# VH-VL binders against q96il0: the designs that were tried, part 171

Target 1, 167 residues: q96il0
Amino acid sequence: APERGAERRDTAPSGVSRFCPPRKSCHDWIGPPDKYSNLRPVHFYIPENESPLEQKLRKLRQETQEWNQQFWANQNLTFSKEKEEFIHSRLKTKGLGLRTESGQKATLNAEEMADFYKEFLSKNFQKHMYYNRDWYKRNFAITFFMGKVALERIWNKLKQKQKKRSN
Below, E stands for the ipSAE of ESMFold2; O stands for the ipSAE of OpenDDE; V2 stands for 0.75 times the mean of E and O plus 0.25 times the DockQ between their complexes.

## First folded at step 5 (VH-VL)

Design o1 (framework fv_ebrasodebart; at its last look DockQ between E and O 0.48; V2 from the best seeds 0.68)
Fold by OpenDDE, look of step 5:
Structure o1 (fold): chain C 167 residues (1-167), chain A 119 residues (1-119), chain B 108 residues (1-108)
Amino acid sequence: as target 1 above (167 residues)
Amino acid sequence: QIQLVQSGAEVKKPGASVKVSCKASGYTFTNYYISWVRQAPGQGLEWMGWISGFSGDTNYAQKLQGRVTMTTDTSTSTAYMELRSLRSDDTAVYYCARDVSYGEEFDYWGQGTLVTVSS
Amino acid sequence: QAVLTQPPSVSVSPGQTASITCSGDNLGSKYAYWYQQKPGQSPVLVMYQDTRRPSGIPERFSASNSGNTATLTISGTQAMDEADYYCQTWDDSTGYEVFGGGTKLTVL
């Protein structure tokens, strides 16, 4: 009896895109869309003389990216699974097979699928509200730290110019 | 490995305050919420509230409003729950749990902290 | 405030199927979650989002949600499955988490 391979539970792999940017890149790199989240991962550049403020900004951006990747990977998996279960359930109720006579996957019509979407949105409404709230808070924080880093860089440039004029 | 480690058991008098700690490890603390759940001896689970690891935003159960304060220290990945004006009916095991999907599910739990309120 | 109602106890013989129900207003429009708690231990998530099973939970555990009732099903119940089981959801108006009263599963 062939050992039915244990279906590896697709835990949304923490899909660190194996996209390794070139070692000499002085810029952030954007990877291809992740297969689960459909979000493009960003590889953040680490400057040799990274300030504590720059480091804090980079960490905040990285954590926010991970947060987004995890959220959407899980949401997309949930959506896909529930959609499939809904289709199978409805087809079964109709006495229809999972495949058409042509061998294609049987699908439901747009009206039937509208019920699925309504139910899915209802169940996930609270999650989406909290996600949106946190999305704004995170982006506000990132923007704020970007401003601080910009000011720090300006100040450092001014100090260097003054030192060159005094010498 | 993801772990939540709580502070040890506490014995308090009525009217006192207790502060329980929950140290998180093995994940990005700021990307999740922490919920607090208590269980009186021989009773069911009672949700107390949650706190955001990122913003420090809180939501407390109505029954505990004004008596409970939840805080976080992101530098140590530690959540704190303070309960004031303790009563005998506050005697319970207190759990911290990691909230996934904004408080929908509790996937990891602390070992619990027994708080005994006695005269 | 949302209230979840569970039977206080369920008894099953080894190898039989146990079913634990959780009823609540508008539960069909929300997700249900299930926790197992053994004596002197912390709760363990056994089912999430109505029908999903966490890694490490045996396949004999399943769940469904129909109308205003969520059901946890344990097929081929074993002695190690003796525990308290809690359903959980949220209240849309307050964002509060809500637990059921718990069900003691006894394996006879």
Scores: ipSAE 0.831, ipTM 0.917, lowest interface PAE 0.6, mean pLDDT 91
Fold by ESMFold2, look of step 5:
Structure o1 (fold): chain C 167 residues (1-167), chain A 119 residues (1-119), chain B 108 residues (1-108)
Amino acid sequence: as target 1 above (167 residues)
Amino acid sequence: QIQLVQSGAEVKKPGASVKVSCKASGYTFTNYYISWVRQAPGQGLEWMGWISGFSGDTNYAQKLQGRVTMTTDTSTSTAYMELRSLRSDDTAVYYCARDVSYGEEFDYWGQGTLVTVSS
Amino acid sequence: QAVLTQPPSVSVSPGQTASITCSGDNLGSKYAYWYQQKPGQSPVLVMYQDTRRPSGIPERFSASNSGNTATLTISGTQAMDEADYYCQTWDDSTGYEVFGGGTKLTVL
């Protein structure tokens, strides 16, 4: 449902000032599914005071997303094209047309399609094995850097607290 | 546009080492593998190995294991291939190629680096 | 290891169809790839995943792969198609890349 005339508050009831940050201007945001990969891209926020470690994490996440989207875009395209070729070949072998009487594309039943899925998986097994290995390696690296960033932020908060008390 | 630019020709004596560089541009280096392929004069293509642009993982052809080292420098988007204990039959043009689909296809190739091993 | 066998040479007249074969055990259970190499130049990918053509490769290039044999076909062969052609696949047991020995296409 759309928001109807939402008003922000200028003051708190007790006189304490509150800020309402702009939506999605200070955070990562998620776009619609990509037509080819069927994955939703993340648009990463770049803060003005991003540390070198935070920059490394963000670039690693951006590169991993690009890699993942490219892989699935390519695999989905290959799958779709080879599926149509398989259906065409099997219909031709059975003496059937590519279209039904209503003009809709003819298809094969689930049992007949099982041969295609087996063949496709077999041909692409090595590729998917390396993809899975690299996916885990990338996600371990991302997790490692997320931990380092979290510790860096805790340390900076402690340092800021110590600096304020020494004023 | 995607380019792979290799270092210049080398002349080496038997027993020496050579290190060929391959500078990638126009794509995210860490998202692809680099394969190295060599071609002796008048001969066909011979795969030497690949290296991951992300992890630095390698896979070397059995013939060359123990003599070859492949490395990357992600800050400069550069892959390196070092071949040690050079023999006269290592004389070849050495190519780097962008490795798509985990060693299934090589869609962009460097210009080649001639390495001549002579006494 | 897997071995890919190609004829050493194929000759064709301009305008005719050239066919270059690549034989290997159970090659049809894997993808086959094709590269063109003109004298003094780097290889160029001309067909991938058995039948697919990269952008920029003329439509007269086609390929197939079934059983133990992949075939690169060039219809309406032109003088500029004169080159060495290599097929490629992988070895399932090692993950090594495997090239055929190459075929020199001569356009007379």
Scores: ipSAE 0.656, ipTM 0.846, lowest interface PAE 1.3, mean pLDDT 86
ESMFold2 (binder alone), look of step 5: mean pLDDT 92; pTM 0.939

Design o10 (framework fv_ebrasodebart; at its last look DockQ between E and O 0.49; V2 from the best seeds 0.68)
Fold by OpenDDE, look of step 5:
Structure o10 (fold): chain C 167 residues (1-167), chain A 119 residues (1-119), chain B 108 residues (1-108)
Amino acid sequence: as target 1 above (167 residues)
Amino acid sequence: QIQLVQSGAEVKKPGASVKVSCKASGYTFTNYYISWVRQAPGQGLEWMGWISGFSGDTNYAQKLQGRVTMTTDTSTSTAYMELRSLRSDDTAVYYCARDIPYGEEFDYWGQGTLVTVSS
Amino acid sequence: QAVLTQPPSVSVSPGQTASITCSGDNLGSKYAYWYQQKPGQSPVLVMYQDTKRPSGIPERFSASNSGNTATLTISGTQAMDEADYYCQTWDDSTGYEVFGGGTKLTVL
């Protein structure tokens, strides 16, 4: 009896895009959209002389990216699964097969699907509310640290100019 | 491997405070919430509150408002729960649990911390 | 505050199907979660988002949500399934997590 392979739960792979930027890249690289989240991953550049503040910003951006990738990968998977289950359930209730006479996947009409969307949105309302809240907080924090890093860089440039004038 | 490791058992007098720690490992601490749940001997699970690993925002159960404080140390990936003005009915096993970001499930639990309040 | 009601106990013979219900206002508009707790152990998530099973949970565990009632079903119940089971949801108005009173499953 062939061992029915345990359906590996598609845990949304932490989509480390296998896209390796060129080793000599001095900039952030944007990868293709992830197949689960549909978000484009960013590979963050690490400067040789990264300041503690720059490192903190980079880590915050990386963690926020991972957070977004995980959220949307899971949300898209949940949506797809529940949608399929809803369609199958409704077709079964109607005494209809999963495939049309032409061999196409049977679908529900827009009115029937409206009930699914309403229910899905209702069940996920709190999730979306908290996500949005945290999205703003994360982006605000990132922007704030970007400003600090910018100021630090300006200050360092000014100090270097003063030292060159004194010599 | 994802783990939540809690501090050891505590014995306190009525009116005292207790602070329980929960050290998280194996995941990005700031991307999740920590919920605290307690269970009195022979009783059910009681949700106490949650804290964001990112912002430190908290939501406490109404029953515990004013007596409970949740905090995090992101540098050590540790959550803390302090309960003040302890009563005999606060005798329970206290659990920390990882709360999936906006998933409302508790997928990983600490081993629990017994807090005994006795005169 | 949302209240979840569970039967205090359910008994089943080995190999039979156990069903544990969880009823609450507007539970059909929310997700239900289920936890198993064995004596002296921490709770373990056994079902999430009404019907989804975590990795490592046996296929004999299933769940459904219809109307205002969530149901945990254990087919082919084994002695090792004897435990307390808790349903859980949230309150939209407060953001509080809400547990049911728990159900003791006995395998006779």
Scores: ipSAE 0.770, ipTM 0.886, lowest interface PAE 0.6, mean pLDDT 90
Fold by ESMFold2, look of step 5:
Structure o10 (fold): chain C 167 residues (1-167), chain A 119 residues (1-119), chain B 108 residues (1-108)
Amino acid sequence: as target 1 above (167 residues)
Amino acid sequence: QIQLVQSGAEVKKPGASVKVSCKASGYTFTNYYISWVRQAPGQGLEWMGWISGFSGDTNYAQKLQGRVTMTTDTSTSTAYMELRSLRSDDTAVYYCARDIPYGEEFDYWGQGTLVTVSS
Amino acid sequence: QAVLTQPPSVSVSPGQTASITCSGDNLGSKYAYWYQQKPGQSPVLVMYQDTKRPSGIPERFSASNSGNTATLTISGTQAMDEADYYCQTWDDSTGYEVFGGGTKLTVL
């Protein structure tokens, strides 16, 4: 039977590097680079009195980070696998072994590798075009909501200050 | 446990419209596209279009331009496909699929929704 | 518009190797994808990006894509592999997704 809804079918490991902020921190934390995506994860602070707008912004940032980390983890894995397959195929065509006499992986020179880089970029052009478009749309939305949260916080602070003075 | 659960079968007359739903679970809906693919009885798969779970941007197959509308509701993680001005050759099973266009493509599929168009 | 052509049917004996071809102009310059569909079921992705196998798909499934032809290969074919198989890619000029016509694999 087909595996429907039981398992994920992506190419990259779904793991993200773990960083654990202090238990009572009041700030977002930026952790070390993720092993697979090479991106630094942000660990988001959840305040005790988070407004609906603040929650919307936090979820948008969390989802965008997840999306971006998954994209680059998948792309890095794809690049690495296809690079090795290309090198292996070209070495076999030349009748060469996969290892040098010193035991290190044999490779191709820069001119030979240029064919791989051109092919990889060409095959992935459409994927990256839509990734870039979506990346800009996500960053615009995040910036827009950050502005709305900032205004909400200023207005709430001014209302609290005005209420205290009027009592 | 990624799942795409579609609405039930529909019977329609020519000229009517149909709207099929696709409720996603087990993943972050806004991080993926949803493609719609149909299959007429005894025929192959035909791509209809996709919609972004984040932005709602769409891309429709040329054959269906002007007759199809795809939408999402991110609060319920649900995608919708509406096909208007139905004809008998629109009789098919309609699938939704989770999608990363030009990358991993259609990795998880809904169970399908039979739409029958007859007089 | 890109067109993907598949043979309508392929027959193999159990334990033998099945090969299903998919032909299209410049197919090797894009990624090819393969889906399995059993009667009354939804399609299932079995190979993606030319040669890659999703988690849960048996290692007897493999694929290649070069020139104008992609090939799905099933070694040690089992009765449970009997299904329709579709190849898929995209059209660079329009961005539309394109399926092949499908191949019925019979295991007898």
Scores: ipSAE 0.727, ipTM 0.880, lowest interface PAE 1.0, mean pLDDT 87
ESMFold2 (binder alone), look of step 5: mean pLDDT 92; pTM 0.941

Design o11 (framework fv_ebrasodebart; at its last look DockQ between E and O 0.41; V2 from the best seeds 0.62)
Fold by OpenDDE, look of step 5:
Structure o11 (fold): chain C 167 residues (1-167), chain A 119 residues (1-119), chain B 108 residues (1-108)
Amino acid sequence: as target 1 above (167 residues)
Amino acid sequence: QIQLVQSGAEVKKPGASVKVSCKASGYTFTNYYISWVRQAPGQGLEWMGWISGFSGDTNYAQKLQGRVTMTTDTSTSTAYMELRSLRSDDTAVYYCARDVSYGEEFDYWGQGTLVTVSS
Amino acid sequence: QAVLTQPPSVSVSPGQTASITCSGDNLGSKYAYWYQQKPGQSPVLVMYQDTKRPSGIPERFSASNSGNTATLTISGTQAMDEADYYCQTWDDSTGYYVFGGGTKLTVL
């Protein structure tokens, strides 16, 4: 049986420019915008003494980032492809070539493109609603865990101060 | 490689409950939904509901409201579907599928679980 | 709830073009998805978002959506293409996935 390649969906190649942060960075690094998603990837710092709570927060942030990158990469590719197909279809219907006399890519006017945008938004409306819902839930969860990590760090600092006073 | 592996076939009596498992691998479980689809012998596909791998939010088909419960264990990347008050017409192959989410496609499917409801 | 209507069966000779239709209200405003199911196997996604083909699906598979009808087209149909085919969409009013009744493709 031909190895049905595991990628059923044309996932935008994660050609995330492997902006490798400097090895000694003790901070999160922000990369350049991804060419497909246009989102800036974040490389999360891993502390040597990462607490279980800090690890959970980092993983949640990483997963959320991947989720966002995948969504927008796919959405942008879909949009670009459908836009191109729409333009080609309309030009063909008009008996126009894909290139102008000046050799430029033939484009449709704003009114003709309005139909494309309306249709695209209509088809993707529910997708955007669910994305927004999940975006808020993820960010709420991240914020909640950030608060917990902050409290844990405060508590650990207080314990260390008490131990230093007792010695 | 992305895989969904389901639990084995079940034989149940009318009025009983069945719980089918679906273990996901090869992807970030929390970034997708799991949909459940059933198929009665010689019949078409029937969507049962979905569950979020992230939030555990569920949406059940109206026909199955009150009888179906979907759950996830994120630690094991496993989805569960429980169907209660089983009837003879619940005899079907039950599939889990990775739901790309947001009203799109089911890109990966489990192998299916046959549930037989007989007296 | 949206209803998707498919012909119960389609027959085609080897090498000919098979066309399977899926009709439903508002299908023109929604994406259609197509699944192939062979006997005793799980469904396999063959087309998504009306016209897109997943990796590993042969180029002989294509799809279109016009008005309230989605069409799966198999050019140069082969014996291995004999299967049940299901269309699927999303219903915004209910928040449910909807499948067509399925079409049995026979290659004679």
Scores: ipSAE 0.675, ipTM 0.859, lowest interface PAE 0.7, mean pLDDT 90
Fold by ESMFold2, look of step 5:
Structure o11 (fold): chain C 167 residues (1-167), chain A 119 residues (1-119), chain B 108 residues (1-108)
Amino acid sequence: as target 1 above (167 residues)
Amino acid sequence: QIQLVQSGAEVKKPGASVKVSCKASGYTFTNYYISWVRQAPGQGLEWMGWISGFSGDTNYAQKLQGRVTMTTDTSTSTAYMELRSLRSDDTAVYYCARDVSYGEEFDYWGQGTLVTVSS
Amino acid sequence: QAVLTQPPSVSVSPGQTASITCSGDNLGSKYAYWYQQKPGQSPVLVMYQDTKRPSGIPERFSASNSGNTATLTISGTQAMDEADYYCQTWDDSTGYYVFGGGTKLTVL
């Protein structure tokens, strides 16, 4: 039977894989690919003496990961659902069944499928353009704070070296 | 629970300014845009503009360019819309809405803020 | 600039099917969205991306978008469906969001 015209939208990350690194780890961890987004989540290490600047960087990276995971999970589901709807609609318009004589799913040839890819790109062009721009803005911000944290750590090491020499 | 809570109703004279707040809760504020939409009494919905929760980038409707300013305070998860040089035809209910697809859909709406401009 | 045209009102008997149209030039090449607004309340998203229904919206709500027309369809219409309905899309040239003028659905 053909797919109905509308399906529920996943509005919560209930299906997102939750990787939990060892409690004594002093490193960031990369988990397995999330089943919806196909992106690998990073679990960020929280040091015992995390500075306010380090905390801000970690929060920025966590929020950016969440944003990126949600975007691609949504787009992957949308693409899959609309592709199937397109194929079913075109087969019905041509008077063809949804399955071949052998019981396999009927398909469209590459030329016919090109219409779907063109339509999907057109409908989603502006969304992907803003996603790309926001992605660059987030990565520049993350790089900026990584630099600030690096300088903070160098300064702390130099200050500790000066203190030891004066004792 | 995702919620957008707006500031209370205001009465203003022509030529004054109004600033409406929209406090978001239940989601990561910096990962979404906020759109502002107004509705004059007995009329339809009119989009005013959006602001990015992350960058503070804005896009204003041409009709309102020069009279509207949108800002955010990320630390309080609050968006603001200021409309200046108020006219009687600015009397409307002003809504904030969470924008999940770069302006394509508004999945959660504030309760609305009535702004009345009268002499 | 894009304009979305809706009928000002649609009347239907309880249990019957209501159809609300939204006309715009080349609307089928974009996503259409639908909002329900009851008196004194904020709008509520009832259909998104042409045909998709958010969680919590009854199955009797469906929608389509093809050519120059998007259609919101409510089967088995109930008294609680009486509301104003707005379609929405964007303007390709400006990126601004465009709402239809609204349709008052009356269940009588």
Scores: ipSAE 0.701, ipTM 0.857, lowest interface PAE 1.0, mean pLDDT 86
ESMFold2 (binder alone), look of step 5: mean pLDDT 92; pTM 0.936

Design o12 (framework fv_ebrasodebart; at its last look DockQ between E and O 0.43; V2 from the best seeds 0.65)
Fold by OpenDDE, look of step 5:
Parts: sequence; structure tokens; C-alpha cells
Structure o12 (fold): chain C 167 residues (1-167), chain A 121 residues (1-121), chain B 108 residues (1-108)
Amino acid sequence: as target 1 above (167 residues)
Amino acid sequence: QIQLVQSGAEVKKPGASVKVSCKASGYTFTNYYISWVRQAPGQGLEWMGWISGFSGDTNYAQKLQGRVTMTTDTSTSTAYMELRSLRSDDTAVYYCARGIPYDQSKGFDYWGQGTLVTVSS
Amino acid sequence: QAVLTQPPSVSVSPGQTASITCSGDNLGSKYAYWYQQKPGQSPVLVMYQDTRRPSGIPERFSASNSGNTATLTISGTQAMDEADYYCQTWDDSTGYYVFGGGTKLTVL
């Protein structure tokens, strides 16, 4: 009985890069590009004495990264799929096979592909608009919290210096 | 597992307000949008509006403008929909639904169980 | 406001192919989504982005988009497929989700 190869359901990988930084790292680590999103994941360092504000910033950065990974992974898959379907449909309409006589994958010319790109951009226009809007809002929030954390750190350093002068 | 759990059924008088909750779990709440969709008895689906889990930005259906308010509590991953000045024609099952991350064109992949709101004199 | 038009009902015999259409202005330039709703239950996404099938949805479900018409196709229709089916799209001008009127599929 031939073992029916379990078609590995391409479960959209939960975009958590399995990249584990060294345990002793005191810095953020950047992993290799993810195979689906092509974005490099960042492993955020967690300080031993993380303040509530630092924690909030870290969580916001992490959530934003996950959001970006998911968005681009899905966008790239959608693009690849739609492109392939477009090529196949056009070749079929032309009465052409999916492969050339030389065995190469049949391709469309640049003009035909321009139609695909136009259609794809049209279909995804609102998606990109909302993505961009949220991208700016997220980055603004991150920058704002980075500023707050910086101020908190300055304040804590000043308090420590005052305490050392009083002793 | 991803779940949207809604509050229980409500009975209201005309002119009253109703607030329905939708508690989300199993995913990062702030990375998605929640839409509200209602269905009157024996009728089709009617989209009411959406809210961002991140920014709290909202967009309401024109028909419901001024009567509907959507809010979120990110600390509890809960979305709320308040409908004011209730009428008999507001009698419906109300659903919350999750939108695909920041793709408003991707529809709704998860739905709440629905909340029946009955408006009767 | 964009309007999606569906037939109010479609009937099919078990094992036959059911086709449900959804027509709307400029639907060819937009993605179509399909939902199944059984009596007393919440809608379930069965097709997204015109032709894509979510995990857990049977392979007998397929969809296509041609011109201004999206089509949901159920091959080898089963009794369990009896439900209301809704198409959905996005209105770029308003930023609204738009549902079709729904189609009752009856398996005779």
C-alpha cells in the first residue's frame, strides 16, 4: 500500500522566527529574512529590571513586528498566487502550454504583465492605504514611547547621582 | 484557539440603548480590526461598522451614523458596540467579526456567536 | 454605495454541482469573499480573495471571479451544504464592507 505522502499543509507559519539568540545577549538580535515575509525578525532584549514603560515599549515593538510579518507574508503569498493564476489564464487563452518546447516555464511579455500589476494594485489599493496609515501610527507610538523611556532613564540617573552626593 | 465571545441576549424598549460586548482571545487583539454585523430575523447580513484594535479608529455605516458607537478595551481585548435610540427594526442578531490583519478587503475569518437584541414595546 | 446581487435561492440534487453567483459593479476589480451560514449559527468564511479556500473548508468548495460576477461553486453537493450563502466585498468609495442579499441553497 503506497504511503500517501501527508501533504504538509502549508500552515502559514506563525511568523515567530525560530531564531534563538544567545541567552547571555544584552542586545536586540536581528534574525535572517523570513522565507515568507522577507523581513528580518528582531528578538528584543528583556532587561532584568525592566520598567513598566520599557515593557510597554517592548510589547508595542513586538506586536508591530508581528503585524508586519503577517502582513507581508500574506501579501507575498497573495501576489505570487495571483501572478501564477494570471499567467496560466493568459497562456490558456492564447492556446499556449505552461511549458515551452524547451521545457522552460512559459512566461508572458512585459505588456501583458503590466495588466496584471495594474489589476493587482487596484485590488489591493485600500489594503495598502490602511497598512500605511497604521504603519505610521504604530511608528509614531513607538517613537513616543522611546522618548518617554529615554526621559525616564535620564531622571533615574539624576536621582542616583543626587543620592551618591548626599552620602 | 481564536475565539470571539459575545455578551448575552438583550430585551430593550424603543428609545433605549443597548451595549453589546465581544471578548477576543487567542490572538494579538491590537493587530486586527473588529467589525459588527447584524441580521434581522429572516433577513441578510448588514455591516454596521469597524473599529481598529490598535488605534480605536472607527468607520460606521451611514445608516447608523449618530446612533452607533464602537469602542475597545485593549487591556481586556474586548470590543463594544453601543446602539442608541432603538427601534423595532433594530431587532436582530448582532455579530462581532475579526478582520484579517490590516487588510480591510479580506473579509471576516472569525465570528462571535451572536447576540440577540429584541426591541419591543 | 456598491450593491451585490445574488439569486434568492438555488436548488441542487445531492452529488450535483451547485453554482451561486454574485454580481456587482466593478466586482472584477475587487476581491470577493463567501460565507456559509446555517440556521441558528454564525457565518463561516468559505472562500476569500476570489479563489482562496480557508483551512478546514472542503475541496469541493471553489470560487471564481469573471468580469463583474463572482461565482461560488460546490461540486458534489452534500446535504450538509444546505445553508445560506453570502458574498461580500469592499466599497472603496465609502470604506464599507458590502454583503450580497444572500442565497438559500437547498439540497433536494
Scores: ipSAE 0.709, ipTM 0.863, lowest interface PAE 0.7, mean pLDDT 90
Fold by ESMFold2, look of step 5:
Structure o12 (fold): chain C 167 residues (1-167), chain A 121 residues (1-121), chain B 108 residues (1-108)
Amino acid sequence: as target 1 above (167 residues)
Amino acid sequence: QIQLVQSGAEVKKPGASVKVSCKASGYTFTNYYISWVRQAPGQGLEWMGWISGFSGDTNYAQKLQGRVTMTTDTSTSTAYMELRSLRSDDTAVYYCARGIPYDQSKGFDYWGQGTLVTVSS
Amino acid sequence: QAVLTQPPSVSVSPGQTASITCSGDNLGSKYAYWYQQKPGQSPVLVMYQDTRRPSGIPERFSASNSGNTATLTISGTQAMDEADYYCQTWDDSTGYYVFGGGTKLTVL
């Protein structure tokens, strides 16, 4: 099966590239960073003869990717919105406008922004502790099923050798 | 569409137990937690605990420790809450709601329809 | 254990602004959430993460959270806004979620 069979789907000249894995690829593919999460999605190969154990592993990996994408998309949005609100609040307290005289968004210097970063980390600390805990639990489960699939394939290889010798 | 559908109303005597189900649909069950929240007649909302759809890990409110057990069945996308040694003050509507501990980016955004549990002699 | 205190009731005339408070120690250092519950119905999320509005909630709903107090504000209050309102946060030390006692909003 070819590694890549699709051109850009709807338009060749664009500032935005659309990538699709080839339909006949026998491999997982890594796509470009997602717009919202900034994470690169894996496009999983789905063989028609997938064993129940292989299916469980693939679903676990797909669900974990979805979970991770959703967490970082939400966190990035929260961070962006709270950062803007913090800047606007501090500028209003100083009697300054939301935009510079050149029309660009006004901002705070690094020392002023340090208060925001400290407050944001403190307010979100427990969330990230639970994210890390769940991340480790998911990685343990994925590794466990990867080992089970590896053993299943070794066992099937040995059975095929025994059948070939007897035939 | 995302939906949480709970089991029907129950009438129990003091000292019995009750098990309420909450079937989830329209989202990846293992990526969320289920919280159980109850409301006695004419009273406010009381959080009971949460359970992970992925790991089955739980955290129970201190008031209910030793009397409550929460479980999941990932093959049916269903959460269960069992409350034992029922008392008359356990009479309430029991809700399931989806969320994530400490990561309530969207809060308890979906709720079941509620299950009335009546405990009477 | 953390405690969130709300007034038991708030009355407002149609078209006026309703304000429902929720008080708790250092509540502004955590995220606050608001739920609306009409009689015989399940709660509905109306504000999350202090100031955020879910899709489908009218723009007349707004909220803030600072110091020890979170506030839900409904401008241009309508008869359909008559309901019980609950604030919610968590206790950092236990991981328990905490609801306020609820506020009955009456539109006269």
Scores: ipSAE 0.729, ipTM 0.878, lowest interface PAE 0.8, mean pLDDT 86
ESMFold2 (binder alone), look of step 5: mean pLDDT 91; pTM 0.935

